# Designs tried in a protein design chat: miniprotein binders against q56419. Part 11

Target 1, 326 residues: q56419
Amino acid sequence: MEGRTLEEVQEEVFKRHGVLVPKKELEDLAKALEEAGLLLTEKVEARLKEEEEKLKRERPMRLAGLSYPEGEREARAFLEAFRASYPGEGEEARVLLMPHLEPSRVPEVYGAALAALEKTPPPERIYLVGVAHRPLKEKAAALPVPFQTPFGPALPDLPALQALDALLPFELFNTPLAFREEHSLELPLFFLKGRFPEARVLPLLVARRSPELGEALKVVLRDFPGLLVLAVDLSHVGPRFGDTPLTRTLAEEARRRDLGFLERLAEGEPEAALAFLGANPTRIDGVEVVASLLPLLRERKGKVLAHRLDLEAPTLSAVGAGTLVL

## First folded at step 5 (miniprotein)

Design a22
Fold by ESMFold2-Fast, scan of step 5:
Order: C-alpha cells, then structure tokens, then sequence
Structure a22 (fold): chain B 326 residues (1-326), chain A 85 residues (1-85)
C-alpha cells in the first residue's frame, strides 16, 4: 500500500462503487491485512510447499462430491444425464470449444459437447486448454502428471508435452500449484475422460496471450495428432464481474456478443472474432486462449451446437456458455 | 501494484486452506470457536475484495481474482448457515 493514503483508498472505492467507506473501517482493515500478511505468510508457504510436492506425483480431484459424483457408477449416470439434456446428434470435431463453469447450470451446453464427442473418433490424445484462475510464472503452463477422475486417472502424454516444452521460449512446467485448484481443466476433463477413457491428455493453462504457444502447438499436433479442446466460458456480466446489474436488454446484448464471437470462429475467422469483441466489448475469459491459438483456428469451418446465458439471480449477474465444433 | 497483487494471492490461498479446515471442524469441532473463526474469515474475504478494487493491472486477471474472492465469500456464508442449526 506504498504511495497511497487512506483518503485516496476511500476516494477510489467511492469512485468505483459509489460507496463511502468510513476511514476508521479502512484503517482497521489495513492493519488487519498487514498483520495477517506477516503472520500468515509462513503458514501459507509451508502448506503450498507440501501441496507442490504432492503435485509431482498426481493431481487429485477437488470437485468430486461437489460438481460431480465421486463414485464411477454415479458419475457415469450423471454424465449420461447431461447427454440426454441435448436433443441433437452432434458433429465430428477436430477442435471443440466447451465451457468450464458449473455443469448443472448449463446442462444442455455440456450435452451438446458430449454429442460432438460421440461423433468424434477416439483420439490418441487430447490437448485440453483451460484458463488460469491463479497466477502463472509464464504466459502458459502445463502439469505432466496423472489427473484423477471418477473414471480413473487421465494420463499425461509425456512425449507430446516434452516436444511442446522444447519449442517454447519459456519453461512449460513452471507453476505446478496453479493446477491444484483449477476448474477450467477439472470440469471439462470429467466429460472428456468419460467419453475417451484411453486418451492421454496435455493439460494446458493460458493466463495471458501467448502466440508462441499456438505456433508450437501447430508443430506438435503434426507429430502428435489429437483432439484440441478449448475450455472457455463466454460473457461475464453483472456486479459480480464489476459491471452494471443485469437487465433483459443487457442479457440480450450479451447473447448477441457471444453468438457473434462463436459464429466468426465457426467461419474459420478467429481474428474477425477477436475484432468483433473489440467493436462490441464483453468480458469473455476465452479471449486470451483464442488469441494464443490463432494458427490452429484459422480456416476451420464448423458449427455452434449450443449457447446459453446462465442467470445468477442473487448477484444479478450472468455467464455465457457455448459448444462449438470446428 | 505488484506487491499488492502478490499479497492478495497469498491471502486468498490462506483463506482457501482455512475454509477447508473449517469444513473439517464443522464435523467434529467446537461450534463457538468455529463461529468466531468463520466471522474472521468473512471479514478477511470482504477485505480482500475491497483491496482487489484498488489493484491495477490486466482487466482479465483482476476480474478472475474478484470472481475467486466472491466464490470464497459464498462458501463462507454457506458454512455459517450450516453451523446455524
């Protein structure tokens, strides 16, 4: 908090949120946070060090019993219920865009992804690209260990991961702890492992646009062909995301922006999709993933199978989700 | 500032670990001590939210940080409600 007075902090909060926080509360908060930082750093460091050592062996399930059933039989019935939520037959995918938000909120969107997987020949490996929700030391990262699922461990494709690492200007295996709790990989992986139990996986996270990742992946995919999965959510609108409360009109605008983005990707024009968002701004967490993977998305025509804007009523906020096959 | 973001990330990780411990304590702990601990965690989560509003940097990274803090606040509220029998 160097270079700022409590008065400046109070003014910043008022300007951004229209709320005047009493100076005494800000002073008490600043002292509590300073003391917590000093006292908690050692404890946090010790615990994270322990978790990092465990991640050298495997990545355990974190959302079992919360977002999906822990037992294999119950997990399979759960997965098939999502497939049943989508009445269509799907289409073969070389590239699949699917969401990573809580599946029960958009069952038909995950069902559409499952339909596409049913029409897709079983891949030898899956390039699963998610969005980092924790900081990475580099623009992107991977974790080369088995990821546990109710359907058994999803095994890493070590030769393909090493080939990718060799082509990048940074260390690919740079932030193991970022994978400890990462729903953008865990939730799509549940569905992918359920449909392709023998496929190996390259679990990749993007924090910031990395054109070098896309160029390297294009080379690696030639020698190690597989299914490319972009696990990304679409528009994030409302107060939970620092935006105005959701109205019917704003929800319709968000749907139009999501669909405009997906439709341009379906035409094989990812630069046009990104430019469209620049002209019609919305908070899509997949932007950095798409921007990183441009060489893999160009000139690939496909189809939008499903789209939904899920309303989070208590916060007057919403998150968009879609399934796109290329 | 980079220093503020680093502190926020460390405190968020502590908060996640503390919430996990609170979930265990809810099954076999002291209800009075757990209630007091949950109130302290709620205060910390709200403080982290306000500090995130002061942080400057990539809008997408700041959005993700704010989302994580809000999810932790919701988790703490659910635990408080479970404790209220």
Amino acid sequence: as target 1 above (326 residues)
Amino acid sequence: SPELLELLKELIEYLKLAIAEAKKALKEGDPEKLEEALKELERLAEGLFFLSLLAKGDPEALKKLAEEIEKLKEEIEKLKKELEK
Scores: ipSAE 0.011, ipTM 0.257, lowest interface PAE 9.4, mean pLDDT 81

Design a23
Fold by ESMFold2-Fast, scan of step 5:
Structure a23 (fold): chain B 326 residues (1-326), chain A 85 residues (1-85)
Amino acid sequence: as target 1 above (326 residues)
Amino acid sequence: SPELLELLKELIEYLKLAIAEAKKALKEGDPEKLEEALKELERLAEGLFLLSLMAKGDPEALKKLAEEIEKLKEEIEKLKKELEK
């Protein structure tokens, strides 16, 4: 069991779920898993190679018809509705932090991001940095193929991606399958492509902090200037996320934590933002993204345009979302 | 643990691919070998359900994994019934 004894696993299940699983059943499970793995290895490997081969050509939409409309006309109306949900005007962005959770939950926050993009001159390219929700072979990865959207394919910036790859101590294009289903790239990309249809993209995923990625990106951005986008969700609070049920006090603490983090980033002090979270256990998605991109965030001042703590009443849980322009 | 949750996610993807391959093989190939494979996949699915109860992390993510496993168990059962025909 990955370095744990079956007895320790049994105790954890009892403590967490009130269920006592006999050790013999856990042992039988481990044996069955090993036997099934061996029996099916060739078939699974063939399927994985097929999926990888498809991803060498393009990355298809996965959330069309679910999180956003499939058709271009409907997608355009959807995007404009999000912009309309934010009453303010934006500020020009050189760096944009925006969420990647379900857009319908925080329309004003996505609207703020769209407002910022309206004030931003169209970039030649967008460095879109999301959070890996599946294991990567390395600390970070990219997929150098067109990403399909209702507004047409978002084309990769191959020269910039190759320049980045050359500067890294690992192969950048190391885990294509991690991109097959990845909402932290797909959802922000929908909005970015809708606003900047001519911009090429560098779709990047971070699994663990990679200072070498930030250093390499600083160099690449000098030769290949563009918009840097951090697709990061904020606080995750409540039973849905392994915490106690949401209370007024916990909601206030989450808002304070989110805003304290964002305001320190807005002051050009990303190390201070991370230290602020370290004083309290962090439940902020994308901390590893910010930690990787420190060289690009230092001494860059900006403004928090929007913040919301979205309440999910049935689960007494909440997720923070914000829009920050630097 | 975080390691157990990641392993669970990987094994669920493995199970999905194996079931898709089994569906394809149902129209062609050796039905006796497929029957043996489906029995092992059924064992794997049940085991993954039990592991989902042991994994630490986001309760909603764990619930979604359990629901995914249950759907895969239903697909395996349908394939087993098709073999009986």
Scores: ipSAE 0.012, ipTM 0.276, lowest interface PAE 9.0, mean pLDDT 80

Design a24
Fold by ESMFold2-Fast, scan of step 5:
Structure a24 (fold): chain B 326 residues (1-326), chain A 85 residues (1-85)
Amino acid sequence: as target 1 above (326 residues)
Amino acid sequence: SPELLELLKELIEYLKLAIAEAKKALKEGDPEKLEEALKELERLAEGLFLLSILAKGDPEALKKLAEEIEKLKEEIEKLKKELEK
């Protein structure tokens, strides 16, 4: 089925199986699902194998020319503009929480992160923990290849990644294709590489809470010290996220939830931060990351440098973004 | 570019309905029919997993679909374990 396009597969599934049609007898469903599964799995699997081969060598830029400039000179000017958007001074970070939302939507929040990186001694390596926006075969994953940036390739810390893999009850280097289009790593990495061009990177994705990841990272960080970066966005509110249209009250609630979460992390109380969100429900994608990294966040005090709720007027929705140093 | 994201949403709803029918079949005691249905549900869930990796669109919508796919895979596995008993 290698000769079929995805469009042809989509069209066949829709026409043959009536995806939008009311439920049928079990016999009819079994036959329809068998045909759909065969068409989708065989066609897609062949294409995925081709893309996986490309990722064995390097992870190319996906957002260059869209979210950040392709050239190094232009990229440097871009960083300086973001830094200038934040009027405050940074604080030294051993742990940095920063967003992965489109930078142009929250320039002052990325500016705060840049300010913190200015005050931070250059690390030998960066543990960059993002959020999986596609399913992973395991709870977490890493891709041990160079990640291209306008400032040159961010090289993987292979010894540290191998040490981490050895301590985990699952294969760390799983689902490489989940990294092909992952802005929660690419966007923070642009800023991190611009500030620390010599640092090696451990690019990590969390899909589901993995306490074993946090325990393993605590061990690895003792032998391979570095900067821990949590690349997470905060509240998601409005119809775009399956919620009611944004109102002044809902926006105020989202800001209160975001700040309550961040301030509890800043007090070195990550369990209290998670409990606070449980009492004040929100769609913060950082929950799974924080829950995974508890051993690295406890009793580590710090400061919230910036917070913004980015308003998307056409959809009456909003996404929170913040910068926290620990 | 194809709007694969919309197809994924529709297929997920289809899979939810199929799982509900499989649960009913298990309760009504037709294990041969249920075993075949569970194999097809596993194939479809794997296909959805693979397609979600190739899909382009709003990252938050993709993340929500990834969470739904994981939930459906867990339901299928639970049904398989009940059938083995």
Scores: ipSAE 0.140, ipTM 0.623, lowest interface PAE 5.2, mean pLDDT 82

Design a25
Fold by ESMFold2-Fast, scan of step 5:
Structure a25 (fold): chain B 326 residues (1-326), chain A 85 residues (1-85)
Amino acid sequence: as target 1 above (326 residues)
Amino acid sequence: SPELLELLKELIEYLKLAIAEAKKALKEGDPEKLEEALKELERLAESLFLLSLLAKGDPEALKKLAEEIEKLKEEIEKLKKELEK
């Protein structure tokens, strides 16, 4: 069969069960997609191929001018303002957990991460592990290209990425397009590149728990030492996330779960941190990353430097963010 | 474009309705007649997944759309397996 139209699918579904989705709605959607050149046709296939080819060369900035300044001097001033938002001292990190939500919502949390980076010797490479916000073909993925930032390109550590790929039972470089729009890497990278301009990077995404990734990373980190960064957000509560409107009780539960999770990680007990969350009812999005990296987190003690549950008043929703050094 | 995100949201709602009607038909009618329709819905869900990789917009909204598409793909697979019985 050649490609099916939405109308053909609608007609077939109608014939088989006697209910009709409004034809006008489907036609409006199909027309708008076709006008945008986005129908799954030769045009969409060409666009996908073009975007994938571009990603073989570099990963451009997507959030410059929105979440951070595009110009280097303005970006530097922005970074220093975030550091100033945290009144405490940092601590040296071998493992850093930091957020990836919009920085302006939790400046003191990013400031705490910057404080920790100030106390940390410059690493030769950074293992930056984020959360996939788009499906991956495998449990995890990486993109081995320069990532553009206002401070210049963050260059990939190709030998370390190839060593990692060789140890995994799946192709590491499996979903380049998932990296086209990925704030869980881009936002932390802005801060990391600003503080460690010479460090190479391993940009990694986790979609679902991969124990094999953690085991492979433990081996690679021994041969290619560097800073491990877990770029994860904490609780997601409220209607925006399929929950009831935020109440004081729900906010208190979210804070308790965020802090209990971080405190157990700080004690070097990542399995206890996961068990504490149970069914993850406040939707801490870092659970799959932590579950994947267990071998790297066990027996590492550290300190929670900052935590905030940020309210999005228009939606009565909130997102938790924290900074943890191990 | 930002308009693609809104289009994807609307088409996902269409898939949800079509899957709900397929579930109803499995309970009330001849399930073998749904096999071809479910295959076409599976193809549509896969196309939406690919298009979601190109969409621009709020990252959390994009994550929810991607998760919804994967859930719809899973529901279609479950219905296909039920047809095999």
Scores: ipSAE 0.000, ipTM 0.299, lowest interface PAE 10.8, mean pLDDT 82

Design a26
Fold by ESMFold2-Fast, scan of step 5:
Structure a26 (fold): chain B 326 residues (1-326), chain A 85 residues (1-85)
Amino acid sequence: as target 1 above (326 residues)
Amino acid sequence: SPELLELLKELIEYLKLAIAEAKKALKEGDPEKLEEALKELERLLEGLFLLSLLAKGDPEALKKLAEEIEKLKEEIEKLKKELEK
């Protein structure tokens, strides 16, 4: 087959479903989709201008009342319940890896992160690095505005963000709308703001491997010391993620892959951690984040505090989550 | 919004059909038809990108849509490169 004409689409539908769709109806459909695309683009451009204007002032909560309580008192109780779900003690963190999936699915893992934060001196700022779930104009981006939380606004560290922007070969503040709906920043930020209410934040998203980001951050961290947080999920396995249905064997393999990755990071060997996942693209969320931040992870030893592979039984799928202190 | 997500999916499928038509035009040796088709494909791709920034839904579904948009961009760039030869 050499491509699709309306006649070929008509023939294919007839072969598979025994229905002959008139060519004129297919032409009308194609024209309607083209016209709808133009109208949607015009509406979207108008709304983009409105939403970008709003995002110049603040980033509102999007998951309040869904993933965490909206009210401050309820949010505090919620956070303390997560801490209580982890029976161990924390370790001081200079770098913290924590998940960004729905907290209620892995409360012990978020509890381990909270335990680590309890042992960590309050930082002046947090470098919060998440994963872009929407396209970015560049490999990475930041949004230099207050992020609303039930504990009050997490204020941006404008001097540190400006220092970072100056060192990068691209505009750091390049895709504000990508931050409008971004759980990889919002969910970790809820826990970080609850524990360090005075800390300022650098909210960063990585879409593609950016070694220049890691090199720039290494420079900025010398002048603006703070806590580095990698908000990344681990294995994504099963049909929901384009994989075979989860079996006990595949779940055990996913757990071994997650732990092997985390333990190599804990040994200060991030290149070995990436190599361990194999030459082919992995389904571990945040591989691009780790690959971008290599200069900040090398020779930094630490400890894996928690790991869980959360099973979604209806879809025979699972997502791995872990807490690593470096 | 669920409405935007479904419209985005329809536009992606339409774009795939349009790319197949452009490949056929290239094979048949009609450069004027291909050039016109590529301009329309680029306009639709930009619309898809903009819609993806405002779509709401399962984060994994949005990530898969973003990956699909990137694949479509790659295919259009390959066609443009072939036209330049």
Scores: ipSAE 0.010, ipTM 0.397, lowest interface PAE 9.8, mean pLDDT 82

Design a27
Fold by ESMFold2-Fast, scan of step 5:
Structure a27 (fold): chain B 326 residues (1-326), chain A 85 residues (1-85)
Amino acid sequence: as target 1 above (326 residues)
Amino acid sequence: SPELLELLKELIEYLKLAIAEAKKALKEGDPEKLEEALKELERLVEGLFLLSLLAKGDPEALKKLAEEIEKLKEEIEKLKKELEK
């Protein structure tokens, strides 16, 4: 914006083109944005640049002391408590689907993921694919820096990230600030780093369907084999998510939808899994990730280890979570 | 911040209105003025994008905001393509 405020831009537009938008609405909005400190001023641009520079060195923990303990010993005990919450045994995974919502809400689902990691040989690298909760300049992005955890930094696999970047029709490292606060990577990474402390990571965010990402990853995984992790939540139902209030019937439908989706993925039929969801008001957070990674999911059979629909009674809303090994 | 999210939503509504006015201007037959207006709309959408990266709040609300920003970008690209016809 070249340091211009919204008000300066509106005045220039008004002067050159006449009134594209009622001047009073623009003035009221500009005043509100100024009072909130949200205009694109030199100060805001300097802050954006400062935050980006910090992210060039490392990605610090944001949820330590909130979603997981800060200290390594306490973090280890916390992780083992989640494992204990799952009564079953895991199975080896080449592909792991696990949630990214607040762990305390679905402890047995994270416990199932931990059980699968216990049965999985330590990978040299983890392709951690999460969901962007902020806009990206492109369909997908990565941040090639160490991500801090209570178990030490999760180091980026720079050669594999560079190979991926080279195969994509867009710049992979395109929106570093989208990674500044992103629980869909940070929460799964806590568990993954706790189990595989020596594995390098490729932290990837998907904002919308990118078939080119799946095709490029298929090539990169051949030369840089590793564990593929889809960090996705399932059904989002109720007013909190802009949907109708939850009823017993809608909750049962959400559970069947989640399980039908996961079971079709477990049969190696990701297109059938997407088709099964259909067009309905229940949003599954992982749809864009699964749709992007189709070439990596086809003909790969596995097992659903856990599923839960977590109810938020005050909002009549719910979020589904599951653990799937392929 | 809930107040920031509401302000960003209002900016989105403003941009939707500005895009509708740009569509109307296309019918008036001054392609150079319309091209300049579309460049300013692109700048405002870029500003919205950058401000949204600083926003704090419910991740689901932020994700919806991101989806709306994407739709605005797509609408502006459609107008640019129509102008080139």
Scores: ipSAE 0.540, ipTM 0.811, lowest interface PAE 1.9, mean pLDDT 84

Design a28
Fold by ESMFold2-Fast, scan of step 5:
Structure a28 (fold): chain B 326 residues (1-326), chain A 85 residues (1-85)
Amino acid sequence: as target 1 above (326 residues)
Amino acid sequence: SPELLELLKELIEYLKLAIAEAKKALKEGDPEKLEEALKELERLAEGLFLLSLLAKGDPDALKKLAEEIEKLKEEIEKLKKELEK
């Protein structure tokens, strides 16, 4: 329903039922609905406080049995099947860009990421940077608790997280509830934990570009070396994303923008990658992450291992996904 | 209890109605009524923000809801600025 004033509601009721509801009674009804809204809000707030308290101890799996198997043996076989879906060999990664899209939609792209991880020496820690799909109180956030996976808990690197927090102009641990359901961290983490079971993790979310995050991370990475992972999807086109129905030309534009963005990152030119996208008309969600991490991406050359534009035929929409090693 | 996403959508519609009521109060020139309405709108908007943290579903749909809540918060801020004039 489009936003309606009380006068418009009064007119609609009169047209449908032939009854003119007095303005005062409509105002009293609106007041009663406001009071009911406050009661519902209070109940939800109480529940949120309880969920936030639970998140102080651990982050449970949310997508087990849906996007990946919950049993360790089945999860290992699943991981191997994804690796097998990519026929190429990987390359060592100092920085890895991988998707967070539902894995079954782009198995060869996740397979390429796994191939890169096979060539990468086991890191002591992984800086896992995802995209916030829920509002954050600040431009970025982290959750310093174990994240459950079928391969056991991915333990937080508390010293590195605390060092990062100390360097930022805002509290890093500012929105725990945003991590309760966050596939941009959970899905890549499944693959990363399967490959590097002993690595500690810094689970980070970016909602808006934060140059201060990139500057702080550059300092922290010097003292706490590790693998940097950007868990981002690429173009989002079609009606599901508030766009026109997917056409061949729109799909070609999305693919061209995805590849142009990735290739410029592979040349060690992240500013050029951002400039290439301009206003980001195909809605590459990695833009805010790349813009935040500029100091970590400059002058690092690498290679695009895989790219796919996954079609959702029922919605005439598509999402781009890629794997890039730097 | 209903699905949180569905509840969130219903509360967003209610917030839109409450904003319309605040705009009406501004046109009527009743500062006390407008102040009361804006306090309730702020409380509802914050509640919707908190609800969005528990909502689950398609990430693009969640992003659209977050954008809608942010636009409504901006509208409330604009109404507050009008009171200062």
Scores: ipSAE 0.000, ipTM 0.271, lowest interface PAE 11.3, mean pLDDT 82

Design a29
Fold by ESMFold2-Fast, scan of step 5:
Structure a29 (fold): chain B 326 residues (1-326), chain A 85 residues (1-85)
Amino acid sequence: as target 1 above (326 residues)
Amino acid sequence: SPELLELLKELIEYLKLAIAEAKKALKEGDPEKLEEALKELERLAEGLFLLSLLAKGSPEALKKLAEEIEKLKEEIEKLKKELEK
């Protein structure tokens, strides 16, 4: 690399400040970047453009036949089975927190969410906020296209999405490819569309905390009322997630972390919920979502309907899931 | 691919080093020379971001990668804002 490259710039910085990153490390970096194709190439750009073009018209099902049935009648029976797995009655929700992990692993938690939806009047629109599992160009993103489901397409609420976009300091429709394979939206949407087939959807992903998103959503929800859904998983523990093997003590700590977090949200104290996580906030999937949506969660009391820590014995790992109505 | 994910993790560590040195330079010396450095670091971070969209791995691994890339972008943006002062 020559000219105004990272190598040249770093060398100048070192000369002026007497702090040396050896030139060999800079050369290794430049070589690795070139070999990896990180410099934008025609092939990378063409591939990205091809995938993006496909997403301009619709978002197809990716998990049909895997996490839920492809056919409408089979999907309906599947949804009813999940509802039956939860023995309780729901509570009306203005805000619903539900999981997005594989439904078959925590059927009673999804059943609790369905019970809450049964007590909730059909909304005109659903604000579905999930967690980005791929990088986003901005802190948050949306995809304004129909999302296919076994119950028919979930149509985007274009006026509400445009109102939201207008209030944000960044372009909301910024990373279409992040939505190509995103279970934090697809799995909750299956259940929401099955219960509210006429509701339009705002499919939103949060990658990093965005207070501006929460402020904008507070304005948009006033003008375009609807159901707010936080599709988040709770504690992630064990080797599958970069931790030590799960022990009984660690499992109990994860359960207490999850329940303490949810209980504080149920008291209308989302800042207290975040503070409660202390040194381990990254272990709960929904931290960035909750931190972004503070204005919508404050002073809103509710109830934890279900919680489970799902154990994955082969990997000595676990994932927490819960249903909370506010 | 899983191999691409591991390569991206290595490249992120190298870029972190470069950003840390730029941050030191801004704190201890002349900010004039950092204008072009920050543009180059920003270009490289964007390249990492775009290539990471092609990476394959577990949702957890991809989320970790996304978080690291966002942290790099945030650090570069903070340096740019500090340079404006």
Scores: ipSAE 0.013, ipTM 0.404, lowest interface PAE 7.8, mean pLDDT 82

Design a3
Fold by ESMFold2-Fast, scan of step 5:
Structure a3 (fold): chain B 326 residues (1-326), chain A 85 residues (1-85)
Amino acid sequence: as target 1 above (326 residues)
Amino acid sequence: SPELLELLKELIEYLKLAIAEAKKALKEGDPEKLEEALKELERLAEGLFLLSLLAKGDPEALKKLAWEIEKLKEEIEKLKKELEK
């Protein structure tokens, strides 16, 4: 890099008080980005277009051989091992909340989800709602292409997706690249496709609360009934998430907040669940999803099947995971 | 890539500082200069958004990055609307 370093630019910007940052400082920052090859250039634009074109045909597996086996036979054995890790029986679900955390970290929680799917009649379609781990152009997005799995492609429900798009005040298919690498859809889909191989899917991502999405989905579900799946993780605690190192007390508080949230959802009181978190702050990535889907969660009673706070010892951090049927 | 993720984190911190200064200057300075600077911040935030779509790394770090970028874009839009009043 030639010219001013990014550190020098940052130090200069930091020293400015009570006045707007000069255009020269912003130009220096833009130049540094250009020298690093990271500003929008013909090459970056071409790469974005190339990746987007690939996603028009299909969404390939990204975590095969890493989070789950690539081969169908091995994948089936892997999935059944998760079911075996949960000693209880499931309950029929019209709405299923399950995690998207690395499955090997919380096998009993995924096992509980599989138990619920075992008791659930095969749906014609699955509304799979995950959390965006990359920014979206709009509050929510979908990708209307086959998603590859070891059990074959999970085919999109195009008529239902088109109906949903027509009812939203924004373009539903707005950020294809956000789906290129998205474990909050890929990991739950592995289990869902393994249990319901004939079901079509609506792969949906929520970045920010969208009440419009929930209202539109309520209308679409009436004409296109199916299983609603919220693929969300619960509390995030510890230094990895910007907090102090995990302690026994902090872990107990996180478990209490997770269970309080889930129990209120199980009572059919999603507004109360959100209010509980507002009074008892925690990093739950499901908040934006639940807030978006309120019309689908109200007055629907159910049961918490499993909960675990998984410890990440090297960072003294933890992530909560749970299975809830409604 | 891991290098891109770390660079994006640093660039987000630079934009946060610039936006904080713009907020302080909203009641002072030249309105034309402030409007021009906000357009530059918007351009940079859009660039970060696009590049974040190609970033690879820890999912939780990517989620935090996405949240930070959306927050920055929201703050810039608020400042632009306040300037129009």
Scores: ipSAE 0.341, ipTM 0.727, lowest interface PAE 3.1, mean pLDDT 84

